# Ledger of designs, part 28: VHH binders against Uncharacterized protein YOR385W

Target 1, 290 residues: Uncharacterized protein YOR385W, of Saccharomyces cerevisiae (q08909)
Amino acid sequence: MRGFSGQPLSDDDNYRIEKTQRNTIPERLHFSRERNMPIASIFGTRGYFVFSSEQSYDKFKQTNFNISTLDADGVGVPLFHIVQSYNVIGKITRSSPDFYIYKYVLQGVQDPPLYSDCKVICQDKVFRLCKILYCEIYAHQGFFETKYDFFYPSKTQPVKKYQIIKQSNMRDLYSTLDGMRFRWHVKFYSDHFRLMFLDEDRLNYSNSNQKERQKPDQGKSKAPDFVIGHYTRTFSDILPRSTSKCSNLIIGEHSKPDSLGITTVPDLTQEFACQGALIHYLLHIERERK
Key: E = the ipSAE of ESMFold2; O = the ipSAE of OpenDDE; V2 = 0.75 times the mean of E and O plus 0.25 times the DockQ between their complexes.

## First folded at step 14 (VHH; framework vhh_3k1k_2)

Design q5 (from pa3 with S59I E100T D105E; at its last look DockQ between E and O 0.12; V2 from the best seeds 0.00; counts 0 for: pae E 16.6 > 2, placed apart)
Fold by ESMFold2, look of step 14:
Structure q5 (fold): chain B 290 residues (1-290), chain A 120 residues (1-120)
Amino acid sequence: as target 1 above (290 residues)
Amino acid sequence: QVQLVESGGALVQPGGSLRLSCAASGFTFSSYAMRWYRQAPGKEREWVAYISRSGDTTIYEDSVKGRFTISRDDARNTVYLQMNSLKPEDTAVYYCAAHTYGFLEDFEYWGQGTQVTVSS
């Protein structure tokens, strides 16, 4: 199997997820396949775009945002667009988000527009492509850790909220989502993050008083790691001036292999993709400061 | 048509309290973070308080922390600023603002302001 940039991988199994029916793993994580989600930069734009499949990214490269015909499954358009907030004063005073994530959604032309915060990107005689604000990310930097709060706006329900924690003395990132605990683990000198489900028993295996979620002692557990996703950096295809692939997210999900467009991406996949998009941006910011 | 209308400004003695209100119409209030600003005579407009779309996050300018409280009532499309322990340096025109997020909408909405005067 070849890598997501068309280049051979040195170890094909490094980009696969664990698939299981074990009762010790929550049923929501009994995934049937993995989805490859390219992250790309587009010439003349800010931020980064996440695509629902390699096929969607390849199709987008032919049309860019000059789309005259929309695919029924939404193949050939981005899924997400993450941008860093432009409001410097608001970020310093923490009065505005540090990052925004926008989502592209496909509607029938007979449907009313989603809402006033929606921007119509393009339309053919059957479909309309809209862009909406999907997620706000607030960074709270402390001496020992940085917390990233993800907010998902809702009109009629409590706003869904989860958090990523990065400790100052390590590169790993920890998150809790829907009562489940996860770790984006990265080896020293690598930018390959492995998204892992943490067994509830990991806190009971700690031999130290550092189990306040700062330095979990997972290596002493007899339970194996349960990998559900990956973030990997890649070489650019070629500096094409209009679009270049920067990285890939590989996320486990319940879906059919032919689920290639934006209309069939499961909600949990979307939430992990937002985490991966943040990781990508943080690595970019880190490199610009060095 | 988007409209923000501030009210509750008054003349008050030092140490007193006021509650400002900002009524919003013409947009989906629950989709916006809300902010209060103030402008003293001859000075630049400055940020005072912030409340997120959900209301779970509030942030205050240092000089008002512990004295001012921002809150929102999405059922009434209204944001409030409770001001306690008022000082003469709090004298200003207070403005309510709603800001969109991101770079695809270049809108921000402001009210006309309400005068708060704290005099000894």
Scores: ipSAE 0.000, ipTM 0.119, lowest interface PAE 16.6, mean pLDDT 75
Fold by OpenDDE, look of step 14:
Structure q5 (fold): chain B 290 residues (1-290), chain A 120 residues (1-120)
Amino acid sequence: as target 1 above (290 residues)
Amino acid sequence: QVQLVESGGALVQPGGSLRLSCAASGFTFSSYAMRWYRQAPGKEREWVAYISRSGDTTIYEDSVKGRFTISRDDARNTVYLQMNSLKPEDTAVYYCAAHTYGFLEDFEYWGQGTQVTVSS
């Protein structure tokens, strides 16, 4: 891909996340770093596992699926486990979840349980690792669009619901989080998704483009897309292993550089990770159907 | 063999009450969170109610809040849905589902459903 300057975009450019402190951008999106989150498959298991960092993924691989040692940050433990529902009929009916996202939660053994419905995976003298049902995803297929509703049963009050919308004729996905609008954009022949924040100016542009094929007014320098994340398969493992990296989520966040474990993942990053996990699964399903 | 068998579905008048039961067998019931779903004719299956493994947490779909109550009896391996103030819109096949998970695993079981019809 040739950049605007006609120069081939460096690999770095392909995965660039904008770090801005612009006042027009919500403070939550003033990122200081990027988190690289591997999505992996594990032989003999269903679905995919999202890790909080490459380091965490690497550590996990070394454990042979046995988490015997827990550290305070939870490095080496998956953040999420996404699975498709067993109910095939659920694809037809809006009422059953199409996907489940489990979250691995690390807490001190002396701490009160964070979640009432937590399954203890392992515990040592200091830490307890639990797995919880974090999110249910309901797919609703309409004539022109598919909607994915995210339901968080673990959050008792208020029940936070998010929605991703995919138009039938487009591969892009749109989401709204806390009043902020986002777009997962993908080129037609690519599996690389760019996560973009849609500011008010861009929203107006997208709405206008639906109405008037009007020639992009040559003059208004389209503010560069505010890219805040990526989904890519570029770094996937070629050879199937017991644990195989399938893709990477690269998400901008405001966190310390040494934030590598599951305990350090900001809420916004977690939300994007859930979306990314879904995207990954949807792509998988699409490939399997071909 | 894992089985979930729903019962209690019937024809009732608007404003009426009905109690559904789902009897589980073939698995450790107490280890599973339980859910009720419903599917109306021509509509997608929708989530209705949730109860945690411990029974301490219950969640309801907005349209049934205050009217429906989910409960469980682990000694009987049964989950219930008490439905009060029934409306025609509640007409559907109601399904029971059991859900659990392990470190790297998850399990989900579904019943065959029971018909609830609310009509004058």
Scores: ipSAE 0.533, ipTM 0.798, lowest interface PAE 0.7, mean pLDDT 86
ESMFold2 (binder alone), look of step 14: mean pLDDT 83; pTM 0.838

Design q6 (from pa3 with A33D; at its last look DockQ between E and O 0.46; V2 from the best seeds 0.00; counts 0 for: pae E 17.5 > 2)
Fold by ESMFold2, look of step 14:
Structure q6 (fold): chain B 290 residues (1-290), chain A 120 residues (1-120)
Amino acid sequence: as target 1 above (290 residues)
Amino acid sequence: QVQLVESGGALVQPGGSLRLSCAASGFTFSSYDMRWYRQAPGKEREWVAYISRSGDTTSYEDSVKGRFTISRDDARNTVYLQMNSLKPEDTAVYYCAAHEYGFLDDFEYWGQGTQVTVSS
């Protein structure tokens, strides 16, 4: 289906991930399937919600925030809620976040508390749904780039930080996570971002003072870009005065086919979902500035 | 009705110490993160210190780190700012703020402020 270098020939391949056993690719990226994670808005609320599956989003639409029964796998509730910081009274300093990402977590009502500073959203006789602050995002706009710093709250100090970098005249975003380098690549005139792992063997190196002439058609076959996810816009679920699906994140992961709820989303998938949520918000902000 | 009342502002000499208090009422204090801000004459309001609702996480603006300490007493519905090694550039009105990261929206409440002046 991939007949040429670069883009696939089929629309189905535009939303697929690379599945590989190559030793040059970290084992954490040897994904077996794709997870489709809808991003939605709710009339009368701020920000955007990320769902763990299409099935979870469809179930949530039936409840419309009136959650009376909680599922053990966390199907039918959001996974993340991203909001832009709202400040009508004071000024935000450079040490204040530009965005917050909250995570929804499910606990048994008989289980010991795991999150002492969570906000209880709802509960039934068996489960309690809590909302916690998952990360804070700080934007630092420079002359040639904007840096988005992700901080994850801790008991004593922020723990684990990574950064997304956007060059001033480009739409692509670059990140480093756990020593791995990634690129969210978008074609001109498109809002379809492709999340790619940047294998060092595929990267170009600057010429020094030596001529380089490469014959692209010789030697061993070159692999296409290593795509592990996608962000795509959608217009298929726009309803007045209710939940409206805005976009989809498609992220490679290693999970069972029936992993539909929030309790079974892999950690790496969660991190890419946070990056995709930021991309969605940035596109929204860009469109509203017209 | 939500109220935040700052107190403890005073005139102090450089190198001195001062403790600010912020008494809260009209809401469940233990459900809110608390922050201190300050505003010097002719300058923008700036963040100073943060403490999470559990009290387990604190953070500080770079210029006050190691000199200022934020703490909270949930039994007294009060947040404190201990200020040591005060400098003239710490002169400002200090504001307490309550911040809730809600499931749908942020909430932010402000006090009236208390004046801190550091001069010879």
Scores: ipSAE 0.000, ipTM 0.117, lowest interface PAE 17.5, mean pLDDT 75
Fold by OpenDDE, look of step 14:
Structure q6 (fold): chain B 290 residues (1-290), chain A 120 residues (1-120)
Amino acid sequence: as target 1 above (290 residues)
Amino acid sequence: QVQLVESGGALVQPGGSLRLSCAASGFTFSSYDMRWYRQAPGKEREWVAYISRSGDTTSYEDSVKGRFTISRDDARNTVYLQMNSLKPEDTAVYYCAAHEYGFLDDFEYWGQGTQVTVSS
């Protein structure tokens, strides 16, 4: 990719997360670091696993899928497991979810369960690891767009609903989280998605571009895209192994640098991770159909 | 062998009621969330109802909400679908499904279905 200056963008530029404290940017998006989240496949299993860090993924590999040792941070445990529904056929109405995202939850043994219907995966004297249904994704195919509804069932919290919209003629995906608008942007012939925050100025531009092919007013220096994350396959494992890294989610985050485990992942990051997981799955489906 | 056997399907008049049963065997019933699906002629199979493993959570498709009730009896390894105020649009083969997930696994078992016909 050639930068505006015609120079090849450095690898660093390709995965850069903007760290800003601009007042026009919501405080929640004032990131201090990037979280690198591997998405992996495991031989003999369905779907994909999202890890909270490269270190977590590496630890998981070393344990040979046996989570016998739990640490307080949950390093070495997947954060999410996304699977496609067995019933792929007949989604006209509020039918069964198209995708399920399970979350691995680490709690103290003495802690009250955070989720109902928690399946205990492992437990030691201090910690309990559970797998729970975290998110249901419903796909609605329209004539011009496909909508993906994200439902987060929680007994303790009101059901949150988020949506991703993909236009039929575009590869980009648009999402809204807590009133904030985001765009997963991908260039033609690329599988690298950039997650961008759409500020009010950009929203207006997007809406205007649909109406008037008006020549980008040469004068208003388009504020650079506020990139807050990436989906990339650049770092994927080449050789299929029992566990294979398929892609990486790089998401901006406000957290401590040593936050590597599943217990340290902020809610916003988790939401983006769910979106990223879906994107990954959709790309996979697309590739299999070709 | 894992088996799910649906029963209770019948011909009923509009406004009538039916209770479907799904008897499970060959697996630990209590470890599975249970679901009902239906497939009308010429249509795709659609989700109807869900009940969690604990039974504490239920969910319904919008068209059946308020009319259908899913329940489970773990002692009998059976899930039920009480269908009230039946409509012709409810005509379909109804399927029971059991779903479970493990640490790395996800499993679903299906019954053979039972025919429900709502007709005047």
Scores: ipSAE 0.451, ipTM 0.717, lowest interface PAE 1.0, mean pLDDT 85
ESMFold2 (binder alone), look of step 14: mean pLDDT 84; pTM 0.846

Design q7 (from pa3 with H99W; at its last look DockQ between E and O 0.07; V2 from the best seeds 0.00; counts 0 for: pae E 14.7 > 2, placed apart)
Fold by ESMFold2, look of step 14:
Structure q7 (fold): chain B 290 residues (1-290), chain A 120 residues (1-120)
Amino acid sequence: as target 1 above (290 residues)
Amino acid sequence: QVQLVESGGALVQPGGSLRLSCAASGFTFSSYAMRWYRQAPGKEREWVAYISRSGDTTSYEDSVKGRFTISRDDARNTVYLQMNSLKPEDTAVYYCAAWEYGFLDDFEYWGQGTQVTVSS
């Protein structure tokens, strides 16, 4: 709870998620807990690392990547690593992505290899830690919007996972994931994004025919915002031989309270973590411009 | 100034043995895990072997288990790959690689490779 540098963690309305079983909310969003996922930079490296829990981040700070013993749940290693592509010509020609997201995967050393294209980071007698390319992000900047396309990695035929849209005059980000629509909402001059589920009834009602809109007072009800996560930016003290926590992602999920490592992070949480990692990088780029 | 130099590649008959060496300079060798990769003609580069920074943990790709042994000599800043019972499918350019957390880029450092050819 007190992991934020310079500010204590609080369970007030500013950092809470909605825990409800409303019938209008998909069952996948009926959360049992919040996962705090620190985002950190490591001295002398590119990009940012996402950790599966505060406990995993704290353990990693003691070892960095000099790991002698791997935890069965994968506590003490990163979950994701997001980097900006260095290939300027490939980005201009769209022959290479704007960002890469790598994922760390823990596998039993006796199990069959799942990833023949992985980079083995470390291994002990029981477990093997691999780093794999998880997705590629292509940015398409237009006059009215920027679209961020997330793709499954492929050398031949990339398959698009989903898209994030940022309108040019707005800081909010919109995504569609598994048929569900979401909004990362941020107040003016704040770096606190709130991840919200956008109710299908609200979307359909807003897109109704003009003739149907000519009936004012149709008993319109405002569905409350359904907040499922947060991104908050906090700078930690910079120390020699250490990592620097830059921000936190707080994502609602259905998991056990002792799910602290990389092996038990739900798939939906992983996708929102990737979106949050992009948000973090975009904020970094924006601040460098100023 | 980081440099990795592979050596020991040669033409060998099936069933023969070779020891590859990779000499490292420009960094503190004892602080880093080391890896061997190989690339056969027309194929993607593939991982072969890994050794931890302490040297007490090793692992191997399935096709080389029991035939190849990775080792390190921190006093000589060198990693080795002992290859026994060589087969024609082991024909490839072999590369050593080091990963140092803390460089500006966290990319692996690669040598130029050494050619191993297994043929009658």
Scores: ipSAE 0.000, ipTM 0.174, lowest interface PAE 14.7, mean pLDDT 76
Fold by OpenDDE, look of step 14:
Structure q7 (fold): chain B 290 residues (1-290), chain A 120 residues (1-120)
Amino acid sequence: as target 1 above (290 residues)
Amino acid sequence: QVQLVESGGALVQPGGSLRLSCAASGFTFSSYAMRWYRQAPGKEREWVAYISRSGDTTSYEDSVKGRFTISRDDARNTVYLQMNSLKPEDTAVYYCAAWEYGFLDDFEYWGQGTQVTVSS
């Protein structure tokens, strides 16, 4: 990809996340680092697994899927497991989830369960690893757009719901989280999605572009897109293995650099990870249909 | 062998009530969340109700909210669907499903279904 200057964008540029402390940007988006989250498939299993870090993914591979040793951070344990519902074919009704996202939760053995219906996967003297239903995704196909409703059932947390919208004629996805608007942008013929925060100025621009082919006012230097994340398949495993990395989510985060495990993933990152997981699955479905 | 056997399906008049039962065998019932589905003629199977493993959480399709109640009796390995204020639109084969997931997998077992017909 040639940058505007005609120079090939360095690989670094392709996956850059903006780190800003601008006042116009919500504080929650003042990121200090990037979290690289592999999405992997495991032979013989359904769906995809999202890991909290490359290190976590690597550790998982090394353990040969055996989580016998739990550490405090949960390195080596998937963060999410996304699966498609068994009843997806011909879904007319809005009442059944199209996708499920399971979350792996690591807690102290003495800690009260964070979630109801926790499936204990592994337990040692110190830690308990559970798998829980974390998110339900409902797809609603309209004539002009498809809406994906994310529902987070939790007994301990307020029910959180947000929506991703994909227009039928576009590959981009739009989401709103906590009043903030985001766009997963993808170029034609690419599978690389950039996650962008849409500030008020950019929202106006997007809305205007839909209405008026108006010539980009030559004068207002379009503020560079505030990119806060990436979905990419560039680093995917070429050869099918028992465990294969299919893609990576790179998400901006305000956390310590050594935050590698599932216990260290901020809520916002988790939400983006869920979105990324869906994107990955949708791309997969699209490819299979071709 | 895992078995789910639905029963209680019948012909009822609009406004009537019906209670479906699903008897489970061949697996640890208490370890499974249970769901009811229905499939109307010419339509796809749709989710109707959910009850968690513990029984503490229930969910319903919007069209049946306030009318249907899912419950479970672990001692009897049975899940129930109480259907009140039945409508012709509720006519379908109703299926019971047992849902579980493991570390790297998830699965759902299905019954054969029971016919519910709501007709004047």
Scores: ipSAE 0.516, ipTM 0.788, lowest interface PAE 0.7, mean pLDDT 86
ESMFold2 (binder alone), look of step 14: mean pLDDT 82; pTM 0.833

## First folded at step 16 (VHH; framework vhh_3k1k_2)

Design r1 (from q3 with H99Y; at its last look DockQ between E and O 0.02; V2 from the best seeds 0.00; counts 0 for: pae O 8.9 > 2, placed apart)
Fold by OpenDDE, look of step 16:
Structure r1 (fold): chain B 290 residues (1-290), chain A 120 residues (1-120)
Amino acid sequence: as target 1 above (290 residues)
Amino acid sequence: QVQLVESGGALVQPGGSLRLSCAASGFTFSSYAMRWYRQAPGKEREWVAYISRSGDTTVYEDSVKGRFTISRDDARNTVYLQMNSLKPEDTAVYYCAAYEYGFLDDFEYWGQGTQVTVSS
C-alpha cells in the first residue's frame, strides 16, 4: 500500500516510524506524523533535489517548476539541492566543502530577506523564490573512519555544526544533533537505511558490543530500535525521465499535517533531510565506482 | 471580521522589558506570517520582527537583534514581541501585521497599534 499520498505509511515493519511519548525519549522526537520526502534527479542538472512531500514532487513534475503554479506553502518547489563540489584543489587542501546543499526559500515580495546571499530564481507580485546556500559538508578521511562535518553558514540563524561519522568497515552512519545521538543503520546487502535514536541504554549496548565481540550473549533481548526515519530506493522510478525519483526519505515529524510545501518544514526535519541527501549521494558515488 | 488587537504597550525606563501581545481573530491565523512594525514620531513605519507561518523562522531588524524576540501561539491566535534592554530609540507605536501569502496578491492585516515609551 503505497502511502505516497501524504498519508502515514501503513505499519509495515519496514517503514514504520515510532510514535512515542515515552519520557526517556526527547520531546522533540515525540512525533505525530511522518514526512515523505522524495529525492530526485533532474535531467541536465547536477546532484539531487529533495522535496518536502510527494505532492510537492508530483506538482513539480506537472508544472515543470513554473512559478505560476506556486502556492503559499511552496508546494511544487524542491526543498534542497545537493551538489558535489568540483573543486579538486580545494578538496586536496581541505579548504572547500565536498558537498553543497542549497535551500529553496519562498517569501512574499514584501517580506524582509531571510538570507543575505539570496539568488532570486523567480519573482512575481506576490512571491519571491530564492535559492540560498544552506549547508556545507566537509569530508575528512581518516584511517578508520570518515567524518562529515555539516556547517550551516546562514547568518540569520545560530551557527550550527554537527558531524556524521562513518567507520571504514561499516556502512552505518552515526550523528549527533543537539546532544541527541542517531544511527543510520543499513543491512549489508540493502540500501534501506533506518534512522534510529540512540538512547543511553542503547549507547551502552553499542559500546559493550564492540568489546564483547567474543561471546554472542544469546540471552539479552535487544530493546526494540527507536526508528524515526527511513531512506529507501524502493519507490524509485524504473525508467529515467526528465525528472526521476531516485529515493524517498521518510522522517518522523511533529508538525501540522497540512504542511506539504517548503515553508513549514521543521528544522530537525531539514537536518535529517540534509543527512539523507548526503547518504543518497554517497551511495550514488559508491555505485559509480563499482 | 478580521481583527488584530495589540496590547502590552507602556511607559518603561531604559533597560527595562516589555512584552507585547497581538490577538488575532476573524481569519485563519496559522496561514499567515506575522510581523511587528513600529512607527516613531516623525518617522516612517518600519518592520521590527518577522515570524514565519510555521514559527520556525524568525528575522529581526538589526537594531533590535539580541534584544527582541518574536513568537507565536497558534492555539491562542496570538503573536508576541518580547522586548528586553529597551532604549529611548525604541519609543514608538508598535503594530502587529498578518501577512498573507496569496496567489494573486499579497495582503496585510493591521492592528491599531500600542504605544511603547522608553524614558527616564
Scores: ipSAE 0.013, ipTM 0.233, lowest interface PAE 8.9, mean pLDDT 83
Fold by ESMFold2, look of step 16:
Structure r1 (fold): chain B 290 residues (1-290), chain A 120 residues (1-120)
Amino acid sequence: as target 1 above (290 residues)
Amino acid sequence: QVQLVESGGALVQPGGSLRLSCAASGFTFSSYAMRWYRQAPGKEREWVAYISRSGDTTVYEDSVKGRFTISRDDARNTVYLQMNSLKPEDTAVYYCAAYEYGFLDDFEYWGQGTQVTVSS
């Protein structure tokens, strides 16, 4: 099973997104193409790595984990690294973040630094690669739902908080982003999540309603499904001391097809990639418990 | 064996001041950026303050900016949080944390917390 391929959007095996100029859909969601973002594991490390393209993942493997030469677009390095926080023994209640997401950032060495506190990974005469703590995710387990709060402690960004909600009787996840509502929909027997934009007149699952639990009005609304992304699992043999592609995120965006590296990933794509990375990790945790 | 031990939490009146300390052992303290977090009763943990490994950069959550000051003393392996103009909403358990990460690696360490109560 190779990366993204063209198939009808109504088929569970297709990896296309809706492309539209309809004024009933927010302008930010008028995408021109799909970005395929592999998620991989690396033997001997914690967590998972998200790459900006198949080409970036392939180059990363070819460098044998040794980044000695940087290019202008940042092809061949990860975009994100997600890890699960340690479970600290002796705490009365779990109050640490459940997950951390680190981001890799490439700059020209002559450009002003974007971040005052980052880990410089490598540098040549032209470019500098840094790693920063980008996002912290806090899980709050309730009786009817689990909420995942995303916090962005980066100095160069406004403090942002958004939430993913998983109801206890469903596998679907719901999120809000900049006032827009989204659903990661998955059939019970599948690991293929479809990221959909929800109309503003649908039930709001991103509110913290402690006295009631609400679901989208499934099958009773004529609101069109507007698919903006996909999460799909890649089945591959895992070998010792190797890097294995585990899954792919396919996210709609407006960019040129040769936008392959970490420097050219749009902000909205990055936000959905963080959501997809969490989904990947939650599926891993679920599989290990079954 | 890495340890972070917070101290200095107390019961104080509104408008008062406290200084929290976090003593570190079992790692090279000067190599780590340090953070303070807090968790109020029945609330989720929130970030409070950050200081870079060099000590040159400090960042604060908006609700404490101008009232709290983070600092570090690498000779004593200690990070401090000076809290002034305390309000009842500052009542929480305060935690310090240390983070280090490399290209593909990461490490995190947490203290067990110290209680701050700002009583009406």
Scores: ipSAE 0.213, ipTM 0.590, lowest interface PAE 3.2, mean pLDDT 77
ESMFold2 (binder alone), look of step 16: mean pLDDT 82; pTM 0.829

